# VH-VL binders against UPF0178 protein Jann_2168, part 26

Target 1, 156 residues: UPF0178 protein Jann_2168, of Jannaschia sp. (q28qc7)
Amino acid sequence: MTDETRQGRLILIDGDACPVKEEIYTCAYRHKIPVRLVAASYLRHPDHPLITMVMAGDAFDAADDVIAEAAAPGTLVVTGDILLAERCLEAGSVVLNHKGGAYTANSIGAQVATRAIMADIRAGLDGQGIGGQKPFSKADRSAFSNALETALRRLK
Key: E = the ipSAE of ESMFold2; O = the ipSAE of OpenDDE; V2 = 0.75 times the mean of E and O plus 0.25 times the DockQ between their complexes.

## First folded at step 25 (VH-VL; framework fv_rovalpituzumab)

Design ab3 (from w02 with heavy chain G33A; at its last look DockQ between E and O 0.69; V2 from the best seeds 0.00; counts 0 for: pae E 2.05 > 2)
Fold by OpenDDE, look of step 25:
Structure ab3 (fold): chain C 156 residues (1-156), chain A 124 residues (1-124), chain B 107 residues (1-107)
Amino acid sequence: as target 1 above (156 residues)
Amino acid sequence: QVQLVQSGAEVKKPGASVKVSCKASGYTFTYYAMNWVRQAPGQGLEWMGWINTYTGRPKYADDFKGRVTMTTDTSTSTAYMELRSLRSDDTAVYYCAREGRGYLWGPDYYFDYWGQGTLVTVSS
Amino acid sequence: EIVMTQSPATLSVSPGERATLSCKASQSVSSNVVWYQQKPGQAPRLLIYGASTRAKGIPARFSGSGSGTEFTLTISSLQSEDFAVYYCQQYNNWPYTFGQGTKLEIK
């Protein structure tokens, strides 16, 4: 393998419900950083030396456990799962959500606080509540790509 | 691992109150809202209400307003649901259910982890 | 409240065959629909959320589709452990509401 990536650099994708896999692959190619896609079952992915997939199985937390166990300094994790994000941060990983937001030990609390307040606002919309998150937009995709690029430049 | 453990089965008389507990573990309790859902024997699921575990503010289904109180104890990571003025048609299994992915942006409002359920029987 | 109507009430299918379950909303709920599986004596298990996103740990044979008022849960090749009651739920409007359930039984 002609990968010139420094030892330890690795992108871990929480493959379950990840809308930005293509952006990750593209960026990974530019930076020559290996990508490990982790999901419960097989997901289509590029046939490329830098791209590997781990099928974690049907246990609910299996994929999370695989990702968390691989998490370490020098790794970047892409996940929308706060619990997984916490585990990976504790392991020393850089963690991004699919919209380009970075999770840090210091920022998670603030983010949760803000969103918790928003949840109360949502709860106040009696009879005409707002459902889940709006569909993932092109703007979100661009924001993630930019954040990923920035994160990978810092990843050593 | 995430676990929701509920209190044991209850037998109550009509007019009485019941308080069911749901102890959470394996995650940061205040990062995920908690829901309560009940299921009468042989029937479907009915959403009772929602509580913001961070702010402590609940939202109740209209059918239960005035009769239900949802609370949390963050020090013990426990959610409580009290149902008052019990009647026979309140006989059901009561579930606590965590909203997935917490309050972070991106998640939908699905219930990813459930308690094992608490049977509440109301009979004369 | 938004009424979720599931059909059929009971679906008999043979192992290895395809099962299609329907859920209809009385008004648009966008894609804010969840599917659960429940077996006797157990709590519901999350299958699909956002109408089409498979939950972690859920086998690939489970898939969800639809938007607005029409939603479908599909099991491409039924396994023995898939025979259960399935519920849809909307989280677009307060209060959250469930369908009455579809019992998937072995033919």
Scores: ipSAE 0.676, ipTM 0.911, lowest interface PAE 0.5, mean pLDDT 92
Fold by ESMFold2, look of step 25:
Structure ab3 (fold): chain C 156 residues (1-156), chain A 124 residues (1-124), chain B 107 residues (1-107)
Amino acid sequence: as target 1 above (156 residues)
Amino acid sequence: QVQLVQSGAEVKKPGASVKVSCKASGYTFTYYAMNWVRQAPGQGLEWMGWINTYTGRPKYADDFKGRVTMTTDTSTSTAYMELRSLRSDDTAVYYCAREGRGYLWGPDYYFDYWGQGTLVTVSS
Amino acid sequence: EIVMTQSPATLSVSPGERATLSCKASQSVSSNVVWYQQKPGQAPRLLIYGASTRAKGIPARFSGSGSGTEFTLTISSLQSEDFAVYYCQQYNNWPYTFGQGTKLEIK
């Protein structure tokens, strides 16, 4: 094949607060896709040829810059950060959130609308526990794994 | 490069009103809620209220409900807080603060970026 | 509303030492606690959220722990720039409430 057709798929993990690293690794092993785990500081990860840890340092936005500069067609990015997601979509990546929702320009707008309405509803719930996201369930992990498999088929 | 730039210091008499602006840049304004927090001299932080920048709907702390109005202008990416019927104990630095990660990642009610603060002095 | 109580009010330590700051909630807030740093004349700076997650760009010497009603911020090797006032805040229930602050001073 020519040098243009030898480019491989790549998974980029926004490692800060990513709850689905193990699900990503399992899928990557099965499909033999390299994974780059990017974070400000060291994160524990498997000692495996497919897994690379990238420490971006603690400079402002350094990890986001590393991910966005590596993003390209044929890459898949996992992040919950809206700004990073937008940058990676502009670079041609497939982008998933931690629950397996795929980001697209139209999808971001619709997701924002839904979440903003939920924020209004929570604002009406005085005196109730309304903090933080719910912990990940087994169903959440399965939904992410299924979405990751589907998204990898779209990489080409 | 997220920035929140607030309007300048104000000196007011008791009974007057003040309107503080907070101009956002470096991100999509309607993707993140905005909060207002004040700090009296030598004292701690006090939450005043929250505004949904997508819907324009505010929620006010009970101590301020009758005296505060929070609004946005999405065309200029600017949030506003107006405090009416000022008293001497309203002398404080007033901050705008962006809610962390935005609506897509929420519901996290911590503040990741803060404006520089606006000193409002209320004196006769 | 949930009262957040910080201790000590002032902590005097030398650079290079460990500082431990405490924050207590009047009822369970799960892990929905955040820590801020504030230097004179500046706005608060986000350090830790979710009780233990470092915010973007926060050095590893800052760590947080706790759940329920008891929370701790630890600075493992103090730098000169770490001398400031530290606030905890809960975000489990409306209204958001802050602790009264702990001032970290050079000994």
Scores: ipSAE 0.359, ipTM 0.719, lowest interface PAE 2.0, mean pLDDT 86
ESMFold2 (binder alone), look of step 25: mean pLDDT 91; pTM 0.915

Design ab4 (from z04 with heavy chain G100T D108T; at its last look DockQ between E and O 0.57; V2 from the best seeds 0.00; counts 0 for: pae E 2.3 > 2)
Fold by OpenDDE, look of step 25:
Structure ab4 (fold): chain C 156 residues (1-156), chain A 124 residues (1-124), chain B 107 residues (1-107)
Amino acid sequence: as target 1 above (156 residues)
Amino acid sequence: QVQLVQSGAEVKKPGASVKVSCKASGYTFTYYGMNWVRQAPGQGLEWMGWINTYTGRPKYADDFKGRVTMTTDTSTSTAYMELRSLRSDDTAVYYCARETRGYLWGETYYFDYWGQGTLVTVSS
Amino acid sequence: EIVMTQSPATLSVSPGERATLSCKASQSVSSNVVWYQQKPGQAPRLLIYGASTRAKGIPARFSGSGSGTEFTLTISSLQSEDFAVYYCQQYNNWPYTFGQGTKLEIK
């Protein structure tokens, strides 16, 4: 697939369960950077020339594959999926999670290691509370926005 | 693409042991935990246990403790489930299933990729 | 262990209609519920996690809701390929436990 944006800056959004799309759009407008929202099915998005959407279809990995294929140096990917993040890092993308944390080729392994160690603690727990996701907070949004701004300034 | 390929069907006698393998590909094996779930014919799903593919430490359901052993071989990206002292009610399709997202508490845990299943038949 | 109870055991619905599947937990599991779809001879397929988050590749007609002890899977407009068995699962407590399943069949 030919992508003329591969040589330029591009924000790729993993649209599945992305809580920070609005923050991305706002920042993208300021920086005049195109945004490509990728999801299995249609998602509401701003009618703006910088914003495009790709519907990848119902195949489980379709959206991930579309994002990974578009990933390249100069692109920024927003995803909470570590596997997708890894693929995009390999392609040369900058990758942010929804809370503003950066995945890097050098850090992703360490992150996994830490998580794996903590999993053993989790496994040792009894009772309630071994799972669950905290609601996405305003502080999280702020942190992401700041991280995104920083990343876009560095994006070549 | 992510793929979990399990070993073939097994026929065992009561009292015997079975070891099912689950070879993972298409992703970094140690990045995701692995679960084992079985399903008796015409019945629902039953969680057997989980293994930390990074540390190799398992968590077993109480019903199987002492009778099940879960292991991994990181060099081959393969998870193993051994069930001992088999009885007729162990007849089931056994699935490996990758657990996605965080190892950490406070995150979501779901089985996003499944093996094709391994039928284990226990009969005298 | 936490018991997950699904209802009804069998749900007959016509194509194009709305299907509502219930899952009840014997105690609060917060939002730590997963829904799977299983067709005959196949492994389960992930639909919803965190009670309400649709998995990648899952059509928008599938939605999940609920918290605490009451959970619902909704299919807004049934397609032919949606007739299957659906399972809920909690991951709030060890051990993980599944509901007994709801068979969604064509009316």
Scores: ipSAE 0.633, ipTM 0.873, lowest interface PAE 0.6, mean pLDDT 92
Fold by ESMFold2, look of step 25:
Structure ab4 (fold): chain C 156 residues (1-156), chain A 124 residues (1-124), chain B 107 residues (1-107)
Amino acid sequence: as target 1 above (156 residues)
Amino acid sequence: QVQLVQSGAEVKKPGASVKVSCKASGYTFTYYGMNWVRQAPGQGLEWMGWINTYTGRPKYADDFKGRVTMTTDTSTSTAYMELRSLRSDDTAVYYCARETRGYLWGETYYFDYWGQGTLVTVSS
Amino acid sequence: EIVMTQSPATLSVSPGERATLSCKASQSVSSNVVWYQQKPGQAPRLLIYGASTRAKGIPARFSGSGSGTEFTLTISSLQSEDFAVYYCQQYNNWPYTFGQGTKLEIK
């Protein structure tokens, strides 16, 4: 049995709907950290030794299962899915969302509680029309890039 | 595996009430909002309301205010929708549907998991 | 509340061809539109969100486009399993509202 779990740092991308793939690749090249891009089907990606594309197939949640099974101490997972985030945190990974939020097993419950209260406020305000549904901004990309650098420094 | 399992089909008379259950499994129930959507035979989808599964606070569509109550039981990970004063035009399949991203990400206004649906038939 | 209007009501297309389904909002919803597929006797299935982003496990032949008030769902190289009813939904404002559906049928 060859253990393909790398002992060094590894970045796992939930490739479905990830808006910051280029920011991740740039950081990975600089730090020489392998990246595994996981999605249900093929996604275009750079032809580079550090970047590996994993196609999980069309079964629902297959990509999430691939990511969660690969998650371990020393891995950093980028995802917008809280269920996947919970699984990866339990496996010892660091998790970043697409806007640079960094999560650990001990912080996620309080963060969800705060957001659940905001959901009540939005519902009470009838969603405020345009509020809360804006495009992913340049500021969001910068925040993510900074959070990624910080999180990678703290891995292992 | 995320699943939403609803209670079985019901036949009711006009003026009665119905309470449909939706049991969630495979995820943390209080992290995601729950919605109820119905579909009359041969018709499109109609949003009925939402319940915040963390706080228990509902918000109802205007067409159902005064007739609907949405609740949760967090100890059993179950959402409930009760519709009162039933009319013949309330005959429909009633679905529970989970918001896709959860509260943590803040933008959870479309539904990735749906219950199997509960047919409620209202007839004289 | 925001009215979502789909056209055509029924679209007849042969397998292997392309289908284009339209959805119009009564006011701007930015890119906050989702598309569902519903087959007989089943719950709706999430296809596209954010007007153009495919949901997990959705084949590449499904694509979405649009912003503001006009949105399209395109299905290239139709397969036999793609003949179903398709609904758009806006999630810009409460209450969430759905289009009335487009039935995609063979021939």
Scores: ipSAE 0.363, ipTM 0.712, lowest interface PAE 2.3, mean pLDDT 85
ESMFold2 (binder alone), look of step 25: mean pLDDT 90; pTM 0.903

## First folded at step 26 (VH-VL; framework fv_rovalpituzumab)

Design ac1 (from ab1 with heavy chain G33A; at its last fold request DockQ between E and O 0.59; V2 from the best seeds 0.59)
Fold by ESMFold2, fold request of step 28:
Structure ac1 (fold): chain C 156 residues (1-156), chain A 124 residues (1-124), chain B 107 residues (1-107)
Amino acid sequence: as target 1 above (156 residues)
Amino acid sequence: QVQLVQSGAEVKKPGASVKVSCKASGYKFTYYAMNWVRQAPGQGLEWMGWINTYTGRPKYADDFKGRVTMTTDTSTSTAYMELRSLRSDDTAVYYCAREGRGYLWGEDYYFDYWGQGTLVTVSS
Amino acid sequence: EIVMTQSPATLSVSPGERATLSCKASQSVSSNVVWYQQKPGQAPRLLIYGASTRAKGIPARFSGSGSGTEFTLTISSLQSEDFAVYYCQQYNNWPYTFGQGTKLEIK
């Protein structure tokens, strides 16, 4: 079976501060998967049959609610917000962060455990650079693109 | 909705100990680290320590090492901070604060939700 | 430890005006700075993290800028509810440290 025979797949983008929209669109074109870009207000996007912009409006968390209500088995959600990610995982989506972290309901517990142990290692550091996000790099874009490809191949 | 509910105000004598509780709800307790911060009356904020809620391992600010113990009870989603050998200058409001974004996604170590605070008064 | 120094200690401004609050680190903290608001009798409230990223639910009139050692919180078109004490915090290095606060008072 190929990805082209899978019906009902959908990519949902949390448009809030998403740095990898172009990478998502490119992958979506290859796999012929529709994309919904969700935000409170208009965001620039390609004029393409697969790409839909959904403006959720001004209500608090309206964009998050639109994404979580659309989340289901067969959807992939791209977000940098763990609370939204948890809602989407409970709905049966696959969730991907902007740096290529891929999560499912089955995997998230073990991944949290690993990251919690890394937090203990950080607690032992006392030099410069123990905190903060690094600028989004070319390597981050490549890691995300590879993770997206892998996640779409596993999407059910 | 994320909530951190702390135990009530305490009045203590010098040399005593106090144990403040912080019960978490509305999220998975073991997914986010917990911090303790205090504020003396009319003064600023002072970080006391951090606890890994998954492993139970704490890190203490140097000024409190030897006098503070931070623990968790994951079965009740509750963090605890015990301060021993109390002095009058330990009179403060003590806050628990959740480290934002959680272990999974956390690269910024800010405090997104705070308990309501527990006033500890040390006087003879 | 990294000392965070805020200025001014007190800033008196009228509603509707713009307030600018400064925070200086004793050494570079990259962009690893947080801003909190605290009203009397309340816990601190997260406003800005990563020097410039507004937390969820924070009104657009709050903005942050800076990198390295110099950081600024700007509040445009002040509302009556914005009169409070503001703290900066660094998370670049252990221990986490706070500035001493800037009290924003209605003039």
Scores: ipSAE 0.494, ipTM 0.812, lowest interface PAE 1.4, mean pLDDT 87
Fold by OpenDDE, look of step 26:
Structure ac1 (fold): chain C 156 residues (1-156), chain A 124 residues (1-124), chain B 107 residues (1-107)
Amino acid sequence: as target 1 above (156 residues)
Amino acid sequence: QVQLVQSGAEVKKPGASVKVSCKASGYKFTYYAMNWVRQAPGQGLEWMGWINTYTGRPKYADDFKGRVTMTTDTSTSTAYMELRSLRSDDTAVYYCAREGRGYLWGEDYYFDYWGQGTLVTVSS
Amino acid sequence: EIVMTQSPATLSVSPGERATLSCKASQSVSSNVVWYQQKPGQAPRLLIYGASTRAKGIPARFSGSGSGTEFTLTISSLQSEDFAVYYCQQYNNWPYTFGQGTKLEIK
């Protein structure tokens, strides 16, 4: 089924556990690009004509399916989920992670390979503190904002 | 769309071996590590091991080292767990569980998708 | 290995009320704790990871908190489908280890 995203630019946010929503909104306003926040349940978001939200429901993959279905050339997807990223890339979307890294059809395999090797290193470490995400830093936010700006300019 | 389907229930004698399969679908199999967790009747969950589906390298819990072998077949997107020298206290439901994040360093390692479980009964 | 201890073993709560489940680690696990829900005859279901991050598709009434050695799972308003066994798990150290579980039953 066709989506409005096929007619123009659209930013799709994987709303669950997204630390850079405010940065996305700010950039979207400057570029006058609509934003669709997708999550399982309601998330507080700005009351703005460019910002819409889709509540996908409690099915585990519901939000991902909604995003993947909306994914198309001309859309930008923000997600930290590599599976969702892959689906969106296949649909022709530009995909950014929360730290400003870009997933591409050509690079995602190599990225996974590298990380897989690192996982073996992790497995070899019977130490403490091998899990958990580092707090999202100001540098991370800045990097993402810059990447987002660049990506949106390219989408014009 | 992600689905893990395990092989059927097994009944084994003490000293025998069992090999449980876990067929994955709906995602790129090699992008996510696979875990094995068992649960004895009326008991809690016990982590058995982890396997890198990309490299094939496993990580076993100490309690199972020497007795367990985890393998994968990437062509069929299937993970296998073989437990040898079975004892009565190995009677349990065995689960495969996908690690929710791809291979990332310093990330959260949760099990987001689980197989339906395979009951292995060990009795003389 | 890191021992995860859950309390209470059984918690009886009425529908619509708040439930608070505790999980303690034998040593610091930072925020590297996962919560699962398991119903009879079913595989566990992911609820919370990173101690406080709700998994996709999980209702807002579920929340997690804590760091170091003390962790809590809270269900703000119990629904009929929430009565189950809940497990915490740490992924800070090998091997991964689970708590013994808390059975949440209807009062």
Scores: ipSAE 0.683, ipTM 0.913, lowest interface PAE 0.5, mean pLDDT 93
ESMFold2, look of step 26: ipSAE 0.478; ipTM 0.782
ESMFold2 (binder alone), look of step 26: mean pLDDT 90; pTM 0.910
ESMFold2, fold request of step 28: ipSAE 0.490, 0.395; ipTM 0.799, 0.749
ESMFold2 (binder alone), fold request of step 28: mean pLDDT 90, 90, 90; pTM 0.905, 0.906, 0.905
OpenDDE, fold request of step 28: ipSAE 0.672, 0.676, 0.673; ipTM 0.932, 0.934, 0.933

Design ac2 (from ab1 with heavy chain D108N; at its last look DockQ between E and O 0.56; V2 from the best seeds 0.51)
Fold by ESMFold2, look of step 26:
Structure ac2 (fold): chain C 156 residues (1-156), chain A 124 residues (1-124), chain B 107 residues (1-107)
Amino acid sequence: as target 1 above (156 residues)
Amino acid sequence: QVQLVQSGAEVKKPGASVKVSCKASGYKFTYYGMNWVRQAPGQGLEWMGWINTYTGRPKYADDFKGRVTMTTDTSTSTAYMELRSLRSDDTAVYYCAREGRGYLWGENYYFDYWGQGTLVTVSS
Amino acid sequence: EIVMTQSPATLSVSPGERATLSCKASQSVSSNVVWYQQKPGQAPRLLIYGASTRAKGIPARFSGSGSGTEFTLTISSLQSEDFAVYYCQQYNNWPYTFGQGTKLEIK
């Protein structure tokens, strides 16, 4: 079908902990971009020509290895794991986290440094109730969808 | 692969000190906080403290604050926990545990990788 | 300090059955709860974080739910490798605190 949207682009989902699978599928359908859902074991997914489920097996980090080996220019990886993100960036992928934060090889170190310094500040604010994850919201889903759209239009 | 390898078992007398090491490999050591957790025989888990591996600054649990020192050596990717003035009820397995997903993920204080544990036995 | 209380202390179930483990916080921790599995002679292993998000490589038979003060770990079709001790932990406030554990035994 539409060849222009399939010019070697590929979305790789780190699937075991991804809250935005439906948002990814919807965007992939619009752009005609194949999606590879990677997890240790089977995950329910749409029966659609663009969606492929890859079961990496039970070995520790097996899903990460599958994703990193598939990562290349023209791929977009969705993950919340810094180590996997770094591997995929070195392979030439675009990487998004689940809230739409984008990473580059140069920006990730500075972002980590900023967050490490903020962690010290939180540690000094005993009794503030600071820490932990915020609930994943509808606004987070919308932010991710917008970031994904932008990233795919600029891919490769 | 991410790996946390701890120093071997220690036997100490009451009043002594112990220093446990935790060598990290397979990731950027300064990207992730390090925690220390202990488990007395037949008991549950007790958080002892956290160290910011980027800044080297620790936060200690109140029960340990006067007796514990946590440090890092970034050149060897190693975290250390020293517990002083040992008592018999300090007999436990001591774990290092990596803070999940690292500093970039801001609010992740759960632990995704654990060392194998170091048994410290304090006996008269 | 936020106290995490687990129940039951021991749960005896047969393989293939469903196990339900409970964790109660002494005050709201939002969704900032993690579940660990600890098998004999091993360090704890991360199962669930954010109350309901499975960690990488964790089988779908493990699920977590809850927010505020009440949290549940469910194992929907127990396998022989699932018999272990399970701990909940809150990470909403300093200090981090753990439940006392639930031991899951073969019936």
Scores: ipSAE 0.374, ipTM 0.710, lowest interface PAE 2.0, mean pLDDT 86
Fold by OpenDDE, look of step 26:
Structure ac2 (fold): chain C 156 residues (1-156), chain A 124 residues (1-124), chain B 107 residues (1-107)
Amino acid sequence: as target 1 above (156 residues)
Amino acid sequence: QVQLVQSGAEVKKPGASVKVSCKASGYKFTYYGMNWVRQAPGQGLEWMGWINTYTGRPKYADDFKGRVTMTTDTSTSTAYMELRSLRSDDTAVYYCAREGRGYLWGENYYFDYWGQGTLVTVSS
Amino acid sequence: EIVMTQSPATLSVSPGERATLSCKASQSVSSNVVWYQQKPGQAPRLLIYGASTRAKGIPARFSGSGSGTEFTLTISSLQSEDFAVYYCQQYNNWPYTFGQGTKLEIK
C-alpha cells in the first residue's frame, strides 16, 4: 500500500516512550513538515493540521510495522529501537535516536558492537547498579533538537 | 515478526543432561541478548542466565553455575541451554527470552519476546 | 539476591473495576522493575519496564509506578482478558529476580 506522504517530507514518531515529542512538534511547525505519531493506543498530542496520530493496536509489533511501512526516502524517523531503525534505514529513511544520534547503515553495526561490549562489562559486574534509566537531560534534548534541525534542513 | 521457537518437550532421568534450543527469527540475532527463565509447575519464574549473542559470553545465576551452559549459533540464530546433573526439582518449563535493550536511552533489561517454553520432566 | 515480594497473592476484582498490584523489593532497585502478564499455558508477556514505561502494544489501562522498594501495577478498568498472573522482576542487580506472582481473578 502506497503512502501519499512518500512524495513529501514526513516525520514519523515511534510514540511509545518518546521523550522528545514536544521538540519534534516545535521543529515540525517551523519547517512546515507533517508529523505522524504512531503508538499502540491513543496518546495526547497537539491539535494541529501537521500532527496526525495512528493507533496501531495492541499487537507488539504493530506500531513498528506501521512506521516501517511508512518509511521511505524523504521521511525522518525518531526511534530508540535499533530493530525498527534498521528497517527504516533499509527503506531509505533518515533515522534519529532520542539523543540526536543518527542510525546509519555504516554506524549501526558499530553501535551494536559497542553495546555488546558494554553488555559484557555489565555482566562482569556484581552488585548494584547494573541497569537503569538515566534521566533524559537538558543536554540530551538540546542535542536532539539540533540534530533534528540539521536533518530536516537536509531533507529539503 | 520476531519469533522465538523452542525445541520440544523432554523427559529425562535424574543425573542426565538436557539441551534446549531456541531459534530466533524476525530480527538480527546478535543485536539482542538472550535470557533463560524456568518455571516449575504451579510456581513462579526463575532466571537462569543470560548470554551475549554478539560475543558469546554468558552470565549464569549462582544456583546453576557448574550445571548450566548457554551457547549460541549465530549462523542459525539459535540459542542453546544445557542443564546437567538433572534432579527432580529441575522439572519445569524452560523459556528463552530476548533481552529488550535495543530501545530507549537507558539501560533497561526487560524480556520482550519469549519462546513458547520447553517442558523438561525429570523422573526416575 | 534481591527478594521481590508481591501482594496480594490473589486479587479478586470485577470486570470494569480498578486493580492495584503491589511489588516490594528487599532493597532499592531504583526504577529497574519489569511487570509481566502470564496466562495459563502461555509464556509471560511484557507489560511495563523501567517501573513506569508501558511496553509497545500494551493497552493504556495498564500503568506502573514506584521507585526504590515500592512498586505498583495498576489496571484502571479490568477487561475479561486481563485476568491472569502478574509478575514483577528487578534488573538492578545480579541475579535477576522475580516476585512470586499475583493471581488476578474474576470476582
Scores: ipSAE 0.617, ipTM 0.891, lowest interface PAE 0.5, mean pLDDT 91
ESMFold2 (binder alone), look of step 26: mean pLDDT 91; pTM 0.931

